VHH binders against NH(3)-dependent NAD(+) synthetase (nadE). Designs and how they scored, part 22

Target 1, 296 residues: NH(3)-dependent NAD(+) synthetase (nadE), of Coprothermobacter proteolyticus (b5y8q4)
Amino acid sequence: MNTAMEETQRIEQFLRKALVSERKHGYLIGVSGGLDSAVVLKLLVQAVGKENVLGLILPDRDTEKKSTTLARSLLEQEKVPYKVISMTPLLRHLGVYKDMPLFLLPTRGLKESIVRRFYNDYTKKLNKPVFFAQWEEPPTQLPYFYEGIAYYRIKHRVRMATLYYYAEKNDYLLVGCTNLSERLIGFYVKYGDDVCDVAPIAHLYKTEVRQLSEYLSVPEDIRNRPPSPDLIPGITDEYSLGINYETLDQILAGLEEGKTAEDLKQLFPADIVELVINQVKFTQKLEGKPYMLKRA
Short names: E, the ipSAE of ESMFold2; O, the ipSAE of OpenDDE; V2, 0.75 times the mean of E and O plus 0.25 times the DockQ between their complexes.

## First folded at step 9 (VHH; framework vhh_sonelokimab_d1)

Design m3 (from k7 with D112Q; at its last look DockQ between E and O 0.89; V2 from the best seeds 0.00; counts 0 for: pae E 3.5 > 2)
Fold by OpenDDE, look of step 9:
Structure m3 (fold): chain B 296 residues (1-296), chain A 124 residues (1-124)
Amino acid sequence: as target 1 above (296 residues)
Amino acid sequence: DVQLVESGGGLVQPGGSLRLSCAASGFTFSEYAVGWFRQAPGKEREFIGAISYSGDSTYYAVSEKGRFTISRDNSKNTLYLQMNSLRPEDTAVYYCAAQEGWYDLEDSSEYQYWGQGTLVTVSS
């Protein structure tokens, strides 16, 4: 990566050019209270001005209150207009919450504890972190396994639809907040949070995004939070992946540099290296197309 | 139940001052932007001004000409409207409203909650 300053300038120019190229006048961004959306919001404001940015906060019943608070605070600080739209009614209407009856638990703490218990059980039975196992049939029946997958994926997808509705309504481009680390391993929901018109940080590893966040003076309370999709109580990125982003990014960068699996296994646990490599390969195959026939 | 209750309205002479209050209950007041609207007899509802959830930002309609000041006390769940140099044309029912975001503040349809209003009459 370039210096934070150089990269910031590069991204800003990219964002400005995209508007001209697409003949749009502004950007719509989903703001989650997380680091990635915070960095992107800062970049947008610097690139095109606060008057040409619209933020949406799209919480549902499982969203941590702190996330919404941080999102609102950030938007206020940047003087960016924003709307808060609850996704709960739509998700409820679809019956999503009936599939995982977390509502029977009276406190968030209990919800988190129960969810983590399930995830721990899954990890043991699957012999790998849940994220890496979600694309294959489990060797044994796992309670709420598919329901859980459907549960968090639908949340990203309804948010995506909502974001595009408001983007189009305002004749804005939708900006995505997916980073390179997530993109390479498929740590996003297909046809969910991966769908956007412009992806300004898709070329940066999570660790590089962290560097930018410091340079851009993203609030510390955002920077210091563990990365989380905030879709299921108690589940962080690290919990899902079974590794931290430092380790993941080093492996991914090593692969990019042409290091072999054997080389990487000298530096990192062999099982983790294999998981990441296989996942990268899997992700490459799934990229962007439904299963379909070739033209004869 | 969500409630916004305006108070402080009444009869005032031209050139006088009046302070309206809006008491909120049934929702997290400190997370909402809140504002004031008014509707005169036979006229459309018009935006006066709004204040952000934190109180750090305010926005006023051009027509108020600096005569009105909006403030809030989140510890009391209360919104205020200080009106100075009142004129007969300020006669209207004044409404407080709340929205969870900070968007298109002059559009009444963007506000989720409304009070019942308080009548302000400016007359000699």
Scores: ipSAE 0.863, ipTM 0.941, lowest interface PAE 0.5, mean pLDDT 94
Fold by ESMFold2, look of step 9:
Structure m3 (fold): chain B 296 residues (1-296), chain A 124 residues (1-124)
Amino acid sequence: as target 1 above (296 residues)
Amino acid sequence: DVQLVESGGGLVQPGGSLRLSCAASGFTFSEYAVGWFRQAPGKEREFIGAISYSGDSTYYAVSEKGRFTISRDNSKNTLYLQMNSLRPEDTAVYYCAAQEGWYDLEDSSEYQYWGQGTLVTVSS
């Protein structure tokens, strides 16, 4: 990554050129109250002006109240037009909340505690963090395992559908907030949070996005939040991964620089290094297109 | 029960001033942008202005030289409209309205909650 100033200028130019190339007048952004969307919002405002940006805050029943509060505060600070659109009615009508009956628990603290106990049990039985195990068939029946996966993923897809509806209504481009760390290990949902028209931080590791956030004056209470999609109570990025982003990004950057697994194992636990390397290889074979027969 | 209740309407002389209030209850007022509309007899409803959830941003449509000022007090769940230099053309029923967001402020369909209105009459 260049200096924060140089990288900001490069991204701003990219954002301006994308509007011209696509013949669009502005950007639609989902603002979560988390770090990545805050950085992208700041970049958008600097690149194309607040009047050419529309923000959406898309909470559901499980969204922490603080996420919505921080998102609203940031959008007002930046003077960006925005709407708050609850996904709860659509998810309820689809039956999603019945699949994971968290509504039976009276407090968010209980919801978080129970969810984390299931994740801990999955981690022990699968001998790896749930994120890495989600594509595998469990060796034994795990209660709510596939229901939890579906619960998590459908929320991203409902959010994606809502974002595109509003982007198209306004003739705007949808900007995505996925970073390089997430892309390299597949920490996204197919046809969910990685779907967009323009992805201005997709080349930056999470830790580099944090560096930009300081330069861009993103509020400290956003910068200091643990990264989270905020879709399942108690589950942050690092809880799901079992690895913090500082360690993850150092391994990923080492691989980019040409370091071997042997080199990295001298610096980090061997099991973590293998887990990350294997996940990067697995993610490289993922394809966003259906299998298709060739025309005879 | 969600309510927006306007008050402070009445009879004023041309050139006078009037302050309208809108009291909110039954929802989290401090999370909503709020605005003022008016409807004169025989006319379509028109947008006057709006103020963001925190009060930091305002947007006005009908003010000619800043005759109208919108403010809010989130601790009292109250929205205000200060009207100065009133003219007979300002005679209308004045409505407050609330939306969750800060979007397409002149479009009345974007507002989820509405008051019943308060009549302002500016006598010539």
Scores: ipSAE 0.364, ipTM 0.757, lowest interface PAE 3.5, mean pLDDT 89
ESMFold2 (binder alone), look of step 9: mean pLDDT 84; pTM 0.851

Design m4 (from f3 with S57D; at its last look DockQ between E and O 0.54; V2 from the best seeds 0.00; counts 0 for: pae E 17.4 > 2)
Fold by OpenDDE, look of step 9:
Structure m4 (fold): chain B 296 residues (1-296), chain A 124 residues (1-124)
Amino acid sequence: as target 1 above (296 residues)
Amino acid sequence: DVQLVESGGGLVQPGGSLRLSCAASGFTFSEYAVGWFRQAPGKEREFIGAISYSGDDTYYAVSEKGRFTISRDNSKNTLYLQMNSLRPEDTAVYYCAAQPGWYDLRDSSEYDYWGQGTLVTVSS
């Protein structure tokens, strides 16, 4: 990565150019209260001005209150117009919450505790972190396994649909907040949070995004928060991945530099290296196309 | 401006019934979970129950289960509390509250908006 300053300038120019090229009038961004969306929001404001940005906060019943608060505070600080739209009614209508009756639990703490218990059980039975295991049939029947997958994926997808609806209404481009780390391992929901018109940080590893966040003066309470999709109570990125982004990014960067699996296994646990490598390969195969026949 | 206004409080005899209403304005009522709290003189605020955005889900404090029923009408931006078999110990100021999610329902700090309260007195 370039210096934070140089990269910021590069991304800003990119954002301005995209807007002109696509003949749109502004940008729509989903703001989650997380680091990635915060960084992107800062970049947008600097690039095109606050008056040309519209933020959406799209919480549902499982969203952490703090996330919404941080998102709102950030948008207000940046003086960016924004709307808060609950996704709960739509998700309820689809019957999503019936599959995971978390509503029976009165406290978030209890919800988190129970969810983590399930995840821990999954991890033990699958002998790998849940994220890496979700693409394969589990060797044993796991309660709520598929329901859980459907549960968090649909949330990203309905948010995506909502974001595009508002983008189109305003003749705006939808900006995505997926980073390179997430993209390389497929740590996004296909046809969900990966879908956008412009992806300004898709080329940056999570650790680089963190560096950029410091330079851009993203609030500390956002920067210091563990990364989380905030889709299921108690589940953070690192919890799902079983590794932190520092380790992940080092492995990914090593691969990019041409290091072999054997080289990386000298630096990192062998099982983790194998998981990441396999996941990267798997992700490359899945990118952007349904299963279809080739033209004869 | 966001406003929650409770009504329906008053004096009732033991064993009697009372229906409280909470009228909401200034925010999208249908996008909020809403609940009832009460506070008796010299006591801490107590959670009674809550109802989800659409009204499909309800949760009650164990002590009030069966006697109290919470419902809502999103078309009228109104929350209701039906109280039956009232007892002297039910005497309190009753508050309606709203939160944007389904967080800790018992924790008053999780609610963003509050009404001014309505007094319910149960006495012979």
Scores: ipSAE 0.023, ipTM 0.477, lowest interface PAE 4.5, mean pLDDT 91
Fold by ESMFold2, look of step 9:
Structure m4 (fold): chain B 296 residues (1-296), chain A 124 residues (1-124)
Amino acid sequence: as target 1 above (296 residues)
Amino acid sequence: DVQLVESGGGLVQPGGSLRLSCAASGFTFSEYAVGWFRQAPGKEREFIGAISYSGDDTYYAVSEKGRFTISRDNSKNTLYLQMNSLRPEDTAVYYCAAQPGWYDLRDSSEYDYWGQGTLVTVSS
């Protein structure tokens, strides 16, 4: 990445050009209370002005309250118009919450403990962190395994649908907040948080987004939060991955520079290197379009 | 314009009973967990109990030991608190509150919407 100042200027110009190219007047952004959306919000305000940005906060039953509080606080500090729209009614009508009856547990601490126990059990039985295991057929039936996957993924898709509805109502472009680290290893939900009209940080590793956040003066309480999709109690990005972003990004950057698996194994644990390399290869297959017949 | 409006407070003799109501408007009541808190003069706000979206699950502060019953009627957008065997120590302003998630039900900072309160006075 260039200096934070140079990179900010590049992104701001990119955001302005996209509006001109698409003949739109503004951007819609989902603000989660996490680092990536905070960085993108700051960039939007600087690029196109607060009056041309609409924020959407989309909590559901399992969203940590601090996430919503931080998202509201940031939008208010930036004086960006916003709406808070609960996804809970739609998810309830779909029956999503019946698959994971967390509402029976009286505290978030207990919910987090139970969820982490299931994640640890899956990790043990599948012999790898849950993020990487979700793509495999388990050798033994695991309770709630597929229900948990559907539970997690549908929330991203409901958020995507809601975001696009409001973007189109306002004739705005939907901006996405996925970064390069997430893109390379597939840490997103297909047709969920990966879908947008404009993706201003998709070329930056997570650690580079963190550097940019310091330059943009993103509040420390957001910058210091562990990254999390905040859809299931107690699960952060790094908990699900079993790898911290510093290590992940160094391996990914090494691959970008042309380092071999053997080069990287001199610097990082061999099993981690293999896991990341295999995931990057797997994710490249996921970035294709639907299978389609060629025109004869 | 979200509103929670408590009613049913007033003066009652020790040992008596009182039923509080909380009418909800401006949001879909059946999608929120709701609870009751109280605050006596000079004291911190105190958790009384809470009830899940459907009404199937209720949780009570240990201090109440079965004297209070929380219920809800989602068709009327109303939360209730039945208080029996009232004591002078129950004198307080009673608040209903709602949160959109299933956060720590006992932590008042987890609730986004609050009523203005109804005064309950228990005196001989």
Scores: ipSAE 0.000, ipTM 0.169, lowest interface PAE 17.4, mean pLDDT 85
ESMFold2 (binder alone), look of step 9: mean pLDDT 84; pTM 0.845

Design m5 (from f3 with Q99E; at its last look DockQ between E and O 0.12; V2 from the best seeds 0.00; counts 0 for: pae E 19.7 > 2, placed apart)
Fold by ESMFold2, look of step 9:
Structure m5 (fold): chain B 296 residues (1-296), chain A 124 residues (1-124)
Amino acid sequence: as target 1 above (296 residues)
Amino acid sequence: DVQLVESGGGLVQPGGSLRLSCAASGFTFSEYAVGWFRQAPGKEREFIGAISYSGDSTYYAVSEKGRFTISRDNSKNTLYLQMNSLRPEDTAVYYCAAEPGWYDLRDSSEYDYWGQGTLVTVSS
């Protein structure tokens, strides 16, 4: 990455050019109260002005209240118009909450405890973190395994549909907040948080987004939060991955620099290196498009 | 079946107060934002105000200037409208409505469920 100043200037020009090229009036952004969307919001305001940005806060019943509070505070501080739109009624209408009946638990603390118990049990039985195992047939019946996958993925898709509705309703471009670390290992939901019109930080590792956040003066209470999509009680990015972003990004950057698996195993545990390399290879062979016959 | 039933309407003197209630049944009330609208004879339906599904946020039409207060009690599945300093211009049928919180609370076309209305008449 360039210096933070140089990179910010590059991204701001990219955002201005996209707006002109697509003949749109502004950007729509989902603001989660997390680091990535805060960085993108700051960049948008500096690039095109607060009056040309519309924020959406899209909580559901499983969203931590602090996430919504931080998202609202940031949007107020930046003087960006915004709406808060609960996803809960639509998700309930679809039956999503019945598949994971967490609504029967009286407190968020109990919901978090139960969810973490399932994740720990899955990790033990799958002998790898659940994120990496989701593509495999489990060796034994695991309770709620497929329901859990559907549960978290549908929330991303409902969020995506909502974001595009409001972007199109306002004749705005939808900006996405996915970073390079997430892209390289497939830590996104197909037709969910991976779709957008403009992706201004898709070339930056998570650790580089963090560096940029300091330059952009993102509030400390956002910068200090563990990364999380905040869709399932108690589950952060690093909890789901079983790897912290510093380690992940060092392995990914090593691969970008041409280091071999053997080079990386000198620096990091061999099983972690293999897990990441195999996931990167798997992600690279995905096109993210339907299978189609070639014209004869 | 889903029902919203308004009550508490009636005849009041100018400057008086009235409290309207809206009883909800047949759906999970605590998952919906709920609002009040009114319609005077020969006029379009007018947004009065709304309250989020949790009760944490309220929204009021600018024209009401703090004379009206919306509240909800999710344990009783009931929405309330406290109206103070009533004027003859407030004469209308008052409707409660519920929408999933997905939509613009001021836009009546976004509301899934509507009550039958309760008449409020403000006159000497």
Scores: ipSAE 0.000, ipTM 0.114, lowest interface PAE 19.7, mean pLDDT 83
Fold by OpenDDE, look of step 9:
Structure m5 (fold): chain B 296 residues (1-296), chain A 124 residues (1-124)
Amino acid sequence: as target 1 above (296 residues)
Amino acid sequence: DVQLVESGGGLVQPGGSLRLSCAASGFTFSEYAVGWFRQAPGKEREFIGAISYSGDSTYYAVSEKGRFTISRDNSKNTLYLQMNSLRPEDTAVYYCAAEPGWYDLRDSSEYDYWGQGTLVTVSS
């Protein structure tokens, strides 16, 4: 990566150019209270001005209050107009919350505790982190396994639809906040949070995004927060991936540099290296098109 | 139940001052932008001004010419409207409203919650 300053300038120019090329006048961004959206918001404001940015906060019943608070605070700080739209009614209407009756638990703490217990159990039974196992049939029946997958995926997808509605309504481009780390391993929801018109940080590893966040003076309370999709109570990226981004990015960067699996296994646990490599390969195969026939 | 209750309305002479209050309950007041609207007899509802959730930002309609000041006290769940140099044309029912975001503040449809209103009559 370039210096934070150089990269910031590069991304800003990219964002400005995209608007011109697409003949649009502004950007719509979903703001989650997380690091990635914060960085992207800062970049947008610097690139095109606050008056040409619209933020959406799209919480549902499982969204941590702190996330919404941080998102709101950031948007206010940047003086960016924003809307808050609850996704709960739509998700409820679809019956999503019935599949995982977390509402029976009286406190968020209990919800988090129970969910983590399930994830830990899954990890043990699957002998791999849940994220890496979600595309495979489990060797044994796991309670709420598929329901859980459907549960968090639908949340991203309804948010995506909502974001595009408001983007189009305002004749704006939708900006995505997916980073390179997530993209390479498929740590996103297909046809969910991966769908956007412009992806300004898709070329940066999570660790590089962190570097930019410091340079851009993203609030510390956002920067110091553990990465979380905030879709299921208690589930952070660490619980899903079983590894931190520092380790993941080193492995991914090593692969990009042409290091072999054997080389990487000298530096990192062999099982982790294999998981990441297999996942990268899997992700590459899944990108872009549905299963379809070739032209005869 | 969500409630916004306006108070402080009444009869005032031209040139006088009045302070309206809006008491909120049933929702997290400190997370909402809140604003004032008014509707005169036979006229459409018009935007007066709004204040952000933190109170750090305010936005006013141009027609107020600095006569009106909006403030809030989140510890009391209360919105205020200080009206000075009142004129007969200020006669209206005044409404408080709450918006979860900070967008298109003049559009009444952006507000989730409304009060019942308080009547202000400016007359000699």
Scores: ipSAE 0.830, ipTM 0.926, lowest interface PAE 0.5, mean pLDDT 94
ESMFold2 (binder alone), look of step 9: mean pLDDT 81; pTM 0.827

Design m6 (from f3 with S109E; at its last look DockQ between E and O 0.93; V2 from the best seeds 0.00; counts 0 for: pae E 3.2 > 2)
Fold by ESMFold2, look of step 9:
Structure m6 (fold): chain B 296 residues (1-296), chain A 124 residues (1-124)
Amino acid sequence: as target 1 above (296 residues)
Amino acid sequence: DVQLVESGGGLVQPGGSLRLSCAASGFTFSEYAVGWFRQAPGKEREFIGAISYSGDSTYYAVSEKGRFTISRDNSKNTLYLQMNSLRPEDTAVYYCAAQPGWYDLRDSEEYDYWGQGTLVTVSS
């Protein structure tokens, strides 16, 4: 990445040009209380002005209260208009919460503990972190495994639908907050958080987004949070991946530099290197379109 | 469960002042922006002003700016409206309302919770 100042200027110019080129009136952003959306919000305000940005906070039953508090505080600090729309009633009526009966557990601490026990058990039985097991070989003897996948993925898709509805109501572009680390390993939900009109940090590793956040004066209580989609109690990005972002990004950067698997295995655990390399190759071959029969 | 209760209304002479209060319960008041509306007999409800969840931002209807001041005390779960230089046309039922965001503040449909109102009468 260039210096934080140079990179900020580049992204701001990109955001201004996209708005003009697409003939739209502003940007819509989902603000989660996490690092990536905070960085993008700061960039939007600097690029196009607070009056041309609309924020959405989209909590559901399982969203940590601190996430909403931090998102609200940041939007108020930046003087950006925003709506708070609970996804809970829609998800409840769809039946999502019945698939994972967390409501039977009296405290969030207990919910987090039980969820982590299941994730640890899955990791042991699958001999790999749950995220990677989803992509290589479907489990057949884990009855809640598919329910868990559907549970968290539908939340992203409901959020995506809501975000686009409000973007279209305002004739705004939907800005996405996906970073390069997530893109390269497929750490997103197809037709969920992976779709947007403009993706201003998609070229930056997670660790580079952290560097930019300091330059942009993102509040420290946001910068100090472990990355998490905040959809399932107790599950952070790194817990689901079984790899911290520092290690992940060093492997990914090494691949960008042309290092081989053998080179990387000298620096990082061999099984982790293989998981990451295989996932990157798998993600490169994913198509975002349906299989279609050719016309006879 | 959820309650917004206005108080402090009554009879006031023209040119006088009055302070209205709105006591909140049954929801997390400090997470909501809150505002004041009023409705005179035979007229549509009109927006007076709003204050953000933290109290750091306020927004007033143009016609009411300067005479009315909105404040809040999150430790007491209370919203206030200070009204000065009252005129007979200020006679109305005054309502407080709350929304979880900071959006389209004049639109009454954006507010989730409403009080039952308190009558302010400015006599000639």
Scores: ipSAE 0.404, ipTM 0.782, lowest interface PAE 3.2, mean pLDDT 88
Fold by OpenDDE, look of step 9:
Structure m6 (fold): chain B 296 residues (1-296), chain A 124 residues (1-124)
Amino acid sequence: as target 1 above (296 residues)
Amino acid sequence: DVQLVESGGGLVQPGGSLRLSCAASGFTFSEYAVGWFRQAPGKEREFIGAISYSGDSTYYAVSEKGRFTISRDNSKNTLYLQMNSLRPEDTAVYYCAAQPGWYDLRDSEEYDYWGQGTLVTVSS
């Protein structure tokens, strides 16, 4: 990565050019209270001005209150107009919450504890972090396994649909907040949070995004939070991945530099290296199209 | 149950002052932007002004010419409207409203919750 300043300028110019090229006048952004959306929001405001940005906060039943608070605070600080739209009614109508009856638990703490217990059990039985295992049939029947997958994926997808509705309604471009680390390993929901018109940080590793966040003066309370999709109580990115972003990004960067699996296994645990490499390969195959016939 | 209850309305002479209050309950008041609208007899509802959830930002309709001031006390779940230099044309039912964001403040459709209103009559 360039210096934070240079990269910021580069991204800002990119954002301005995109509007001109697409003949749009502004950007719509989903703001989650997380680091990535915060960085993107800062970049948008600097690039095109607060008057040309609309933020949406789309919480549901499982969204941590702190996340919404941070999102609102950030939007207020940037003086960006924003809407808050609960996704709970729609998800409830679809029956999503019936598949995982977390509502029977009286406190968030208890919800988090129970969910983590399940994840730990899954990890043991699958002999790999849940994220890496979700693409394969489990060797044994796991309670709520598919329900859990459907549960968090639908949340991203309904948010995506909502974001595009408001983007189109305002004749804005939808900006995505997926970073390179997530993109390379497929740590996003297909046809969910990956869908956007413009992806300003898709070329930056998570660790580089952190660097930018400091330069852009993203609030510390956002920067210091563990990365989380905030879709299931108690589940952070690192919990799902079984690896921190520092390690992941080093492995990914090593691969980009042409290092072999053997080279990387000298630096990192062999099992982690294999998981990441296999996941990257898997992700490459899944990108961009459904399963379909070739032209005869 | 969500409630917004306006109070402080009444009869006042031209040039007088009045302070309206809106008491909120049944929702997290401190997370909502809140504002004031009014509707005079035979006229459409009109936007007066709004204040952000934190109180750090306010927005007023141009027609108020600085006569009205909006404030809030989140510890009391209360919204205020200070009206000075009142005129007969200010006669209306005054409503408080709440929205969870900060968007299109003049559009009544953007507000999730409404009060029942309090009547203000400015007359000699």
Scores: ipSAE 0.881, ipTM 0.949, lowest interface PAE 0.5, mean pLDDT 94
ESMFold2 (binder alone), look of step 9: mean pLDDT 83; pTM 0.844

